# VHH binders against q6dbn1, part 12

Target 1, 243 residues: q6dbn1
Amino acid sequence: MRCISCREEYLPRNAGTCKECYVEAGETEEELKREIDDLKAKVAFLRLSSSLDHGTSSTSRSFTDVVLIASEDNAGSPPIPAHKSVLVSRSPVFKAMLENEMEESLSGTIKISDVSYDALRTFVYYLYTAEACLDEQMACDLLVMSEKYQVKHLKSYCERFLVTKLSPDNSLMTYAFAHQHNAKHVLDAALSQIVENMDKLTKREEYMELVEKDPRLIVEIYEAYLSKQVNTAAGGTSTSKTS

## First folded at step 4 (VHH)

Design k2 (framework vhh_lunsekimig_d3)
Fold by ESMFold2-Fast, scan of step 4:
Structure k2 (fold): chain B 243 residues (1-243), chain A 124 residues (1-124)
Amino acid sequence: as target 1 above (243 residues)
Amino acid sequence: EVQLVESGGGVVQPGGSLRLSCAASGFTFSSYALYWYRQAAGIERELIASISSGGSTNYVDSVKGRFTISRDNSENTMYLQMNSLRAEDTGLYYCAAPSKYVRPFPKGTGYDYWGQGTLVTVSS
């Protein structure tokens, strides 16, 4: 008989070992639940009212001192009101932009290029609340913005989401995307997926596009594949050579 | 600032022809793949034709053999020659260029720079 938690075999004369493991697991669970509740309370205490929230006090919303504009939607989308203090606290890039005597600090307007209104709105909401609803498109958009504005926690959150969406069909473009935006967790996961499905690499629609635009990425994939095959063969097969 | 401006749309009878143009500015035109999308009423925007920086072309089956995509790098302009037009070809035609960012999700929407569109109406 073995304890399923500690994998130790016990005999009837040692009855109690699995009970000890069960009790220890229960105590750890209770301790972790307390820690989670404490962390939730701390997060709730630190959470700021967003200028985009419904039902926030008029006082909070009336003290916005900067507006963000999505460049893709400049003509049609409304400006997003925000607080300089929040942006500066969440992003060292916004801190540099707003604490220096730059045009953005003086005009109270920040224009953000290459983003949709929805992506920018979700990004700003995250800076206030640490919450964002992700789909595959939003995760990519927010990953780019989190890298640009150095919001490390959001980048990690988006990477975690994107890894769950990896498949052989999207792994090549996901690898290129991750490489371009220094998304190491996604990069490593995508590379592993590609190497495991190497027979599909040249059949991807994007393969020739990457060969043209960044052949180094393709070389890196082949090198990773070769390294894995050599290491696997060396570990599983012994070859003897006679002099 | 990336700008794409479509032109050449209009009203034509079934079996007629139109040539659409997309004038581009604000990026290195010759380095990018370029796309034509079509949006019919009540239907999601659909990629109908693409041309790579090297000149390789692809078409959706419904337009293959009837439409021809081409580019003129000296004029920073992309074209779509539409022949044997059908009522089903009616819609807004959009020129698109890829964002400088490579993206896996979704391909050909939300990541590209877009023009305002040009209307093509095929009716008798």
Scores: ipSAE 0.034, ipTM 0.319, lowest interface PAE 4.1, mean pLDDT 78

Design k20 (framework vhh_h_nbbcii10_fgla)
Fold by ESMFold2-Fast, scan of step 4:
Structure k20 (fold): chain B 243 residues (1-243), chain A 128 residues (1-128)
Amino acid sequence: as target 1 above (243 residues)
Amino acid sequence: QVQLVESGGGLVQPGGSLRLSCAASGFTFSYKGSYALGWFRQAPGQGLEAVAAISSSGGYTYYADSVKGRFTISRDNSKNTLYLQMNSLRAEDTAVYYCAAPSKYVRPFPEGTGYDYWGQGTLVTVSS
């Protein structure tokens, strides 16, 4: 918001040229915000086959017929209004839930367990707009929700994001997470990262816990490593060995 | 408001056992999701140390090397209670033990993830 820079007038970096630069930047910022809002309204309108709300440029919608509640968040999180028609069209799980004569369909309330308000709000926003701002935590949260509610495009989006965040230091935990939530693209990428860095596997503190609690995950890593060695030696792949 | 209340601390001789409990209110220990609940400790003159963590399903656990094989973390989602079974206690285990919960989803292990809700702590003293 435009009012923010007047609070920064006490800082040396905001003195002198600040007001001229701020006014010019503020005018450009307002133009860009209007353009973004217009584009978002167009995208929202195209994704909503019909709407009774004349203000599609606003995230505030009227004529909602269902509310979603994040039950694991602290008491007092606001309900998230939505349209049954959007939920049904975007998720076969919501379709099954709302087409059956269930309490959720009758009460107009859907209670979702083990989800934060932020994650649920972002998930619902994605169902309407096909847009979500991801950090690593949000990508994991939305991946879990996309599997639960069978939103295949969101799952793919979250997987692509998580693959960009893979490192030798997080690959074992990412592999375990992906295995638990059937995230095949993340699973394969994490497994490849682990196999490329096998010398680090037994040095991870999580390694012995996974051996104890879910040994099949570790066996699958060793099986993949052996398979890669055989295929690489046979010339069946184009990959080279890394040090 | 989210509240965590620890109990079960006290004086114990070396080689003894204690079971710590953490009762949660203001949120539920549901089976679904990826919330990692944890135990942390702070010994006199030392910093905060992660001791153990457990995923929402109980399928994944983490233990510090210093307590591996001696301590067991568990949870009862029906009672909204987290437990730490402490066996073969040593003088070096003397510390205030804290129960902690994140405000958002956490991967199965608490790698690089902050905890926002903390209990007041329970003192464990191991001495003869």
Scores: ipSAE 0.000, ipTM 0.159, lowest interface PAE 13.5, mean pLDDT 72

Design k21 (framework vhh_h_nbbcii10_fgla)
Fold by ESMFold2-Fast, scan of step 4:
Structure k21 (fold): chain B 243 residues (1-243), chain A 129 residues (1-129)
Amino acid sequence: as target 1 above (243 residues)
Amino acid sequence: QVQLVESGGGLVQPGGSLRLSCAASGFTFSYKGSYALGWFRQAPGQGLEAVAAISSSGGYTYYADSVKGRFTISRDNSKNTLYLQMNSLRAEDTAVYYCAAKYVRPFPEGTGYETYDYWGQGTLVTVSS
């Protein structure tokens, strides 16, 4: 099943970005998307009704049994209550964590390092709704989280978004980021962009930083470039070049 | 990192009007439309009272019976600011007014003050002749 990738912040029913998922879907998945849209609207209505319930708060928490805390935002970010059943059904890492006798399972508290409150909130929201609003920073943050917690569709969605933002000016840093986080789709796209613009590689301010911190990445770029030159010179039918 | 800063409090005469503002800092794209916002007040010698609340979409509002028809809550997401327009003010409206924000959970929580995550420091409104 494919999730709806993103909705605009104002009108969740304005689902233009969800059409990007249709290319890979059959008629049944079109029906499932409509059902997902209907369920999301119903969930949004239920949340709204509860937030504006003018009566009691005594039973207002819907039997949440776990709390997530963003430890990077040390400014007193609010804890995020959630349901173990949702976390374990959406992430095999949370499943292992919460079904074994780990500290998180016993304490009911999950501390997540190196993540902002907004990224964690958006990640948890995605686990419940299969939807996330992305900009470049959020896409990077959620890609890291999706890799760590093994949320395959979210990782693919973030990679597709980052590929649309590739340019000669950001491709070197995007390549380094993708390499670190095993983002193969972004990695391949960024590498292709770099190889097609090799004359700009040494002119990037990030080049010297990467030479010092991770010279293997630079070696891999030169090796990829040389491989393309050799294959082009060989003139085989398997090359992407005309000659 | 999210902070709420209140302004607009002061001394007004009975029957007068006042507009309170609450500016959010540390607001991100994810925060916009994901937080429900409210106004609470505490009169001298009294407990904390809910005054008004507005949904994350801005489409739904709540008002305490004591202020219904006189106060209007609104939000301007482009400015990350919450407002409370107070009309026909009475002596009993004298209180410290607090703005508050809560992350909208994927499940029901109600409207109690204990469900709110962030709070402003308060602004004093005094209604006296």
Scores: ipSAE 0.000, ipTM 0.193, lowest interface PAE 15.9, mean pLDDT 74

Design k22 (framework vhh_h_nbbcii10_fgla)
Fold by ESMFold2-Fast, scan of step 4:
Structure k22 (fold): chain B 243 residues (1-243), chain A 127 residues (1-127)
Amino acid sequence: as target 1 above (243 residues)
Amino acid sequence: QVQLVESGGGLVQPGGSLRLSCAASGFTFSYKGSYALGWFRQAPGQGLEAVAAISSSGGYTYYADSVKGRFTISRDNSKNTLYLQMNSLRAEDTAVYYCAAYVRPFPEGTGYEYDYWGQGTLVTVSS
């Protein structure tokens, strides 16, 4: 087979694109994303500069018809202005809330509990741009919000990110979190990691806390471990290892 | 609570240099929602003037013609701090300097339509 980009011959099992050409395509995508972010920043700067030509340093608003308030933070976080049409188009939960003449629809204010200002701000940014910058905490926060507001693509994005951060050290707590928030992809990946490292389970500081708070999860882990051992014995070859 | 705090202002001779710092709290520079950061100034008896801005990636910078080639804007996301290096200072650079976080995703009229400003730091260029 030949690489479809550079045209050098490769083994037939390597598919149509060589590693170098695949990496170069990925680099080009990242460069374009960076350029888009930089153009967005330039446009934002020009808008701010134009606002200052009118001699006022006030908070700018452009035909927004709703504000969102994070209620977990101490009183003082600024409201986040938004457009009802965007919220409705991106979330069936916001659609139900805003189209049914509820108090939020009439007052123009939506109070969101148990969320930090930064998490809410990033969530709203995602609704407008389909982009979010994640770390482990933000991915957890946005996963919770994506479940609550039924934003399926954001939930998938956060789950994929969290799977890349799984380790033997965080897998037990990640499993508990995923179970609580119906994060099936993360749940399965975390459980697999725990089962592969069963000798470390009772050595975790979090083990006794989870036994007290939700013993059902611990039982499910042991049941999954036993099921894999039985299936390995019945089904032939397995990657299960004993220390 | 979102807060910007400037430091590094003072009295300097014409032709001298000064470095301003802006420490941010309550949000992080690496998040998409805080994608444009800049410096503005207000000279005595004048309105606010845009000085410099830096993109979310740090790869692109924008300068007012009056400071281009003399001032350099930079950011340190790990320290959540914005900087303005001012070289070859002139008497007309005398102003109160403000840092600002411009949080407006593209396109116009999207979810973040607010700006955060510091309290300002005075820079006096005098012989």
Scores: ipSAE 0.011, ipTM 0.370, lowest interface PAE 8.9, mean pLDDT 74

Design k23 (framework vhh_lunsekimig_d3)
Fold by ESMFold2-Fast, scan of step 4:
Structure k23 (fold): chain B 243 residues (1-243), chain A 124 residues (1-124)
Amino acid sequence: as target 1 above (243 residues)
Amino acid sequence: EVQLVESGGGVVQPGGSLRLSCAASGFTFSSYALYWYRQAAGIERELIASISSGGSTNYVDSVKGRFTISRDNSENTMYLQMNSLRAEDTGLYYCAAPSYKVRPFPEGTGYDYWGQGTLVTVSS
């Protein structure tokens, strides 16, 4: 394989870059990680993230003025304490909710549907720190929340993560998920993956379920495939020999 | 953004009727299965009725024969006609779209969209 930056040969472990480019990228990544850690420690010093790290409000010094509750979680998940000022600065949806004559602004309680306690806690932690540890389940949960509360940076972060997890085996359901949640970057990547592996489409266990439940999604996949074939044919070169 | 808005809840006497509506936006309504859930006091939220994109319906046994789910794809609206209401039908009614089947990871949570709920109170 060749380095994608300088076109030198490289070991497969170097993820498509030569040793020199890989080392330079790694050094930049390590410097950025250190800066993120320093900023995170600074936020913790200001006592914004420390309360969330304990899963409860610190009443003596945190000055939290709102609590968030995962309304679809098991009855008994603890409320997540937060600051209205942080929520409104990160999300225009929370800003509208808390600065207008809404129930949440008056009661100091925000009930959030469609989310587990763990996902809600991670989402709130992100609003304070701009950091979240993602696996595939958490990335999907946080993508849904970032779309609902219009947190653009978190949505982009989750989409980039999910694109790295795309495979022929999960691309059909990832496409359906992205379509449902307006995740344009994931949707385009998943559709490309499906179109490149059309021979596998009808072999997926989920294919028949989507034909029944979301037939238009299947039609859109075939339309995208046909469009690619037409564009490829139009760009094709042919030579004829007449002599 | 997927948005669901329920309406039609209220107070009704036992044996009475109500029709709930769920107005939907932000997805291709006609292509998705849609659901009504009920959250009663002290009871976990449960699926009570579903309707597929093709119009096939399913009901939990406690409401079968009394409730009718329907959809109007031209209005992007789902309905729940509730007849012969009983005290145990009291609760918050939520519409939901779509099912967990569109999730890429089945063990995930928070993938279904919900409305805010509409309260139905059946009192003597």
Scores: ipSAE 0.024, ipTM 0.294, lowest interface PAE 5.2, mean pLDDT 75

Design k24 (framework vhh_lunsekimig_d3)
Fold by ESMFold2-Fast, scan of step 4:
Structure k24 (fold): chain B 243 residues (1-243), chain A 124 residues (1-124)
Amino acid sequence: as target 1 above (243 residues)
Amino acid sequence: EVQLVESGGGVVQPGGSLRLSCAASGFRFSSYALYWYRQAAGIERELIASISSGGSTNYVDSVKGRFTISRDNSENTMYLQMNSLRAEDTGLYYCAAPSKYVRPFPKGTGYDYWGQGTLVTVSS
């Protein structure tokens, strides 16, 4: 058996790694866990508000002056308290909304359509802490939010995450999503993935749905594929000497 | 809140024309692809026409050349111009917009906003 890390032979009793790599990995893991705990403590110290919790009750009062309400859920979700100063400093859209005497500024309530409570809470948490726990669904939800409220760094963070999750099996729907939400980095990566796997395009479950609902999107894929084929042919001719 | 309201349905003779309208309130059309569905008696709703946010249009074969979908983003309204109507075009016509984006994870495209429907009857 070879060590997973250093590829040296190891005794069979050492669960997939040599003894030296196993001990070293364990020590590194414990050091990293301590660093994570230290960073979490530092982030907690630097947090603008500790009352951003899931609770029906909080012992902390943070003097919030606005509430955000998610309107996607078919059941009433609790309002999310926030500070106008934080929203304004993080989003030019909230700045325009709250500084220009809009109804939201006067009422102290911001209604946000087409978002779940969980997505809205995570978005607000990001505005305070610059961190978010992403899975593939949350990354999509937060990407939409970041475009709508012009939170550039969150959009980039979500795009980088989604690019790491691209596969031939999800690239068609990811391309459609990116096209709808002007996610250029994801769009370009998804298109490249589709073009590299054109033989699978018509076999995807969503292909016929997109042909019916937005066929220009499918046409753009075929056009990109043909452009790649033309460039490949041009490259071939450049290696041939004429006379 | 978010509403889609269809209008323009009615009774028309074969070969006649109708223009359906779909007005949105509570959100802007400009960010969405928009759809017309038809539900005839005894059959499920079928997609008959679509228009993308960029203006590209598509139709099922049975209505190609007869129906024209269009949008006016400034008025937050979508239209379906129906010409050369046939008895088989009789049904409830619904406009639809996705309340949420297409989903790569989990997969799928959904329609969360529907109008109340407008009845089109092509009488012989």
Scores: ipSAE 0.076, ipTM 0.375, lowest interface PAE 3.7, mean pLDDT 77

Design k25 (framework vhh_lunsekimig_d3)
Fold by ESMFold2-Fast, scan of step 4:
Structure k25 (fold): chain B 243 residues (1-243), chain A 124 residues (1-124)
Amino acid sequence: as target 1 above (243 residues)
Amino acid sequence: EVQLVESGGGVVQPGGSLRLSCAASGFTFSSYALYWYRQAAGIERELIASISSGGSTNYVDSVKGRFTISRDNSENTMYLQMNSLRAEDTGLYYCAAGTKYVRPFPEGTGYDYWGQGTLVTVSS
């Protein structure tokens, strides 16, 4: 057997790791515990800092002055308490919403359409901490939210993550998604991937669906492909450069 | 701000007709598929009609032949013409805009913008 961590051979008495890696894992666990404690202190500090800006109470938790509700989930998702000052400082859209005499400002409740509770919770956590743990679906959800609420750094973070997940199999749908949500870095990367694999494009089930639902995207792909062929012929090969 | 606003709901006798409208602001309809959902008391929100960006329409069997969905991209407005209304058609009617490819990964669901809903009551 090989150690899962160090890839050295080991006896199968150590639950998938060799003795040396088990000790190292214990040291890593201690390091992660310290990092968790530091992050908890950072979150507590940010909450306290927001509260001190108001100067209105002795208890940090009592300073939440707005709640956010995910409307994609059926009745039952808990409201997410937050501080207007944090939302306003992190998002010009929330600033416009909360600084005007609007329903959200008057009721202290913000209903966010078409978002899951988990995505909304992670988005709000990012506004406080500038940190988010991404998988493919969370990156897509947070990208959509970051565009809607104009949180540029989160959008860039999600785009960088999604570019690392691009493959010939997902590039067509990733292109469509990026086009819909103005994700230019993902859009350009996905388009490049599609153009490099044009021989497979028409054989995808997703291709036929996009031809029917959004033919403009397909036209744009073919136009990009033709442009690349002209540029490759004119500049990329010695036999075409003189023509 | 992205916003969808429904109008045209009301109280109608069985066999009557209503026309619902859905107006969009903050985005344009031309590249979006558009949907009408219905939410009855105690029942999950159901898709009843759809129209693609290319104009292809689909209906749930219970409304087929009675309801007609249409779009006017120049006015950023979608319509639902409801004829031969039945008591079972009573509910909140929501418009939505989006596409099935908003999430590029297999487990993803569509992300749709919803309006606030308009009430349709079919009662004698």
Scores: ipSAE 0.016, ipTM 0.213, lowest interface PAE 7.0, mean pLDDT 74

Design k3 (framework vhh_lunsekimig_d3)
Fold by ESMFold2-Fast, scan of step 4:
Structure k3 (fold): chain B 243 residues (1-243), chain A 124 residues (1-124)
Amino acid sequence: as target 1 above (243 residues)
Amino acid sequence: EVQLVESGGGVVQPGGSLRLSCAASGFTFSSYALYWYRQAAGIERELIASISSGGSTNYVDSVKGRFTISRDNSENTMYLQMNSLRAEDTGLYYCAAPSKYVRPFPSGTTYDYWGQGTLVTVSS
């Protein structure tokens, strides 16, 4: 039998992993859990100090050196305190912003436009913990932010989630969203779903909206459909369906 | 900057009526679909009514026949006429407009612009 982790042979009594890989995986898991616990402790402190207007003393503020503000919310959402070192380590865009003595580095304030407070808070939490609870809404918000701030692993996480939520009913708008935000994995999956359900394309209310606002997207869909028809006729594609 | 301001909320007895207004600025109002959401204490925001740019309306089952959504493009204002109010209608009512981004999931919107909300209380 082969170990599922290292591909080395092991005794049949072992449950899918060799003894050495099982021990090694357990040690790596414990190290990662300890790091996550440390980061969660920092996030817990930041949660208590997220409303700098009240509830935080000047001494407790010594642990943070930058504040992020969501500019989309009109109701005066609280600033989100953070550490420059964390932002720099997770995002090359924040690294450029904070290391090159840009205005944000000098003022200690980063204004982030076109994002809600909840999305920004979850994004910052992810930078600290590598964890985020995704629904369809949050996955889209975080995908946009991950592209803007070049957080590749978050972008991949959001794309994998969104692909699991694809259906014939949402695939057209998901394709348009993915096209706008360079989400190639989602874009390819959505296009495949649309092409498999071409009879439904013109029956969607969203179809007419896209024809008006971005007709090139619709042209690309038709071109992909025609390409699939030609390639299927040329042979070499496997199919389990017969008449 | 897109701004939405709700008004018209208040305290009303069961069976009463209220008219909510949503004044919008910062975008081409007539070109967009618009929504009313409701949030009761301890419950997530739910979409209760929508109106398309062309005037097509949709309602959640619990308000059909009682609530009427409408729009006045000349005033950049959307309305929600609420009749035969019940205790279950108590909550914060939010106006929402679609963001500049395409929305792949219409239920609860990641990219919609939100107002501050207006409180409706249905009690004796």
Scores: ipSAE 0.019, ipTM 0.238, lowest interface PAE 5.7, mean pLDDT 75

Design k4 (framework vhh_lunsekimig_d3)
Fold by ESMFold2-Fast, scan of step 4:
Structure k4 (fold): chain B 243 residues (1-243), chain A 125 residues (1-125)
Amino acid sequence: as target 1 above (243 residues)
Amino acid sequence: EVQLVESGGGVVQPGGSLRLSCAASGFTFSSYALYWYRQAAGIERELIASISSGGSTNYVDSVKGRFTISRDNSENTMYLQMNSLRAEDTGLYYCAAKYVRPFPEGTGYETFDYWGQGTLVTVSS
């Protein structure tokens, strides 16, 4: 059998500590599972586009009072109809834009620069449903939008997704992306990936470009590497207790 | 044409205040992260403050509590409010605008990196 907690296969004779850990984790897991189920029920209750789940949606978009337009689409993509009340409830940036008699509030049109129709449509859908289908490109686009419009939950969702896509080949550019967009979770994960592969850092094409354009980013990488080197000098890494 | 033009630099006495402005044109200002860098004599250019497209701010420790970065997307302008100025704050102040985005084809990231010409701040008696 395999110890669920440590993912190590073990014989029944070796079940002591792993068995105790497994039993305790199982009891905590059951409590967390019930809490998650309760929260899922609350989220389902709050969902504004539940009628879309049944394939009937003409009434879900009725009485829209604003349209959003993606700037990168010259003629192909239609405006995305929405409700000011939903945008205001989900984003403090839209709240400021629409409640303070800004141009967007008066015209009923919000033009969003440097975004594709697909990204904008997915972003708007998330504001209604808290659901989005992500690939790496969409996660990056929605992370930028979530930072711009201050949608914290979407930013967290995109960051978690992007961390699963980290590799030695993309970590330097992902670090730069995360640094620019204040994506702390992705930034920390990308930095860790870079530090674990320092022998490859100077051999990347992007390295010299970043040294010239943003040397502070490279200095931060070397500082992190040196800090790790000092902490591992005794033959073990410890979780930092820096207060 | 892409332009970043700094203004508001000058000579100020220790303990004084200055407000720097960076006026932008030729790109979609609201989408860019914006930065203030400082270059002192004999020292490499260093990042002092940053503000994301969403308004999140970061500061180097030496200016925390004294400097405030802000942006006005309607005027395409970024500001640096500098209070309690010290002799060590003397230098050329550069604004920068950066945009990193995934390529439409999903083959990596595209980067845009624009710089102003700098404005001189001198803190002296």
Scores: ipSAE 0.010, ipTM 0.346, lowest interface PAE 9.9, mean pLDDT 78

Design k5 (framework vhh_lunsekimig_d3)
Fold by ESMFold2-Fast, scan of step 4:
Structure k5 (fold): chain B 243 residues (1-243), chain A 123 residues (1-123)
Amino acid sequence: as target 1 above (243 residues)
Amino acid sequence: EVQLVESGGGVVQPGGSLRLSCAASGFTFSSYALYWYRQAAGIERELIASISSGGSTNYVDSVKGRFTISRDNSENTMYLQMNSLRAEDTGLYYCAAYVRPFPEGTGYEFDYWGQGTLVTVSS
């Protein structure tokens, strides 16, 4: 019952108490949950790897007919093999692009500029599986790609994720980003957050950059704020029948 | 203020040539990739050609061998040389850039588009 307290040679982060002995089953449950999550990630990776043929590193072969390359200033992102049929069925933009290819010599390579390898790989994975693991950066990158390639479901998924991450501290930049990429759901949520915290708007480091680069966005914020104020004022005068 | 202004569109006979220009201002032109998109009536906007900041080019297969994208960093201008034009090349041609408003450590880029320049290939 006090076996943890008998071991005095713990790392500071691993310092235990007698109470931890009482919940050994709970500790085993948490360990198993972590192992299950790790295995799920490995299975997802193997599924993507199996759909793509990397030569000697593959245990299975696939019949890919196109290669996607992330193009950056730095040389050497790995190519991403894929299937034209998957790209065409998932993206109207790829469909238009690949239908045009049918009239010329068939190309096996699509280069996509100014996208990271990780973002492109995750985008392709989504086209195959309808699954993507998001953090804030990846959600932004995939939202841009979903708009560019018109993948409506991925755009909605990224918007939902970004809304959960909204705070007064990030709402101005999230609003600007959403406006540029026609992310209506994120845009409306971010605008509401900004309007609720208007006293902080001009104190944001990003405020002056937006005034310089896209003053229309700032005007739209003030217009939304004024509309909210008018609606609040109307509640106090709505009993007037003068008009 | 970031601006992209297209020019060079017009009416041309099949087999003819046109050179489109995209004049850019308000950002460090040499640091960004630039894109040509085409939108035909009733069809979604399609990426036709791109050029990286390092000069690497990419083309959709329907224009490969006929169109050439280039950039002049000293003039802040991107070009699309269009040869052997077909009726199917008719559309509005848009210049685009994805520009980061802040130096480092953000997930955010602003997309900037020109107003478009019309290319009509008619017999």
Scores: ipSAE 0.000, ipTM 0.139, lowest interface PAE 13.8, mean pLDDT 74

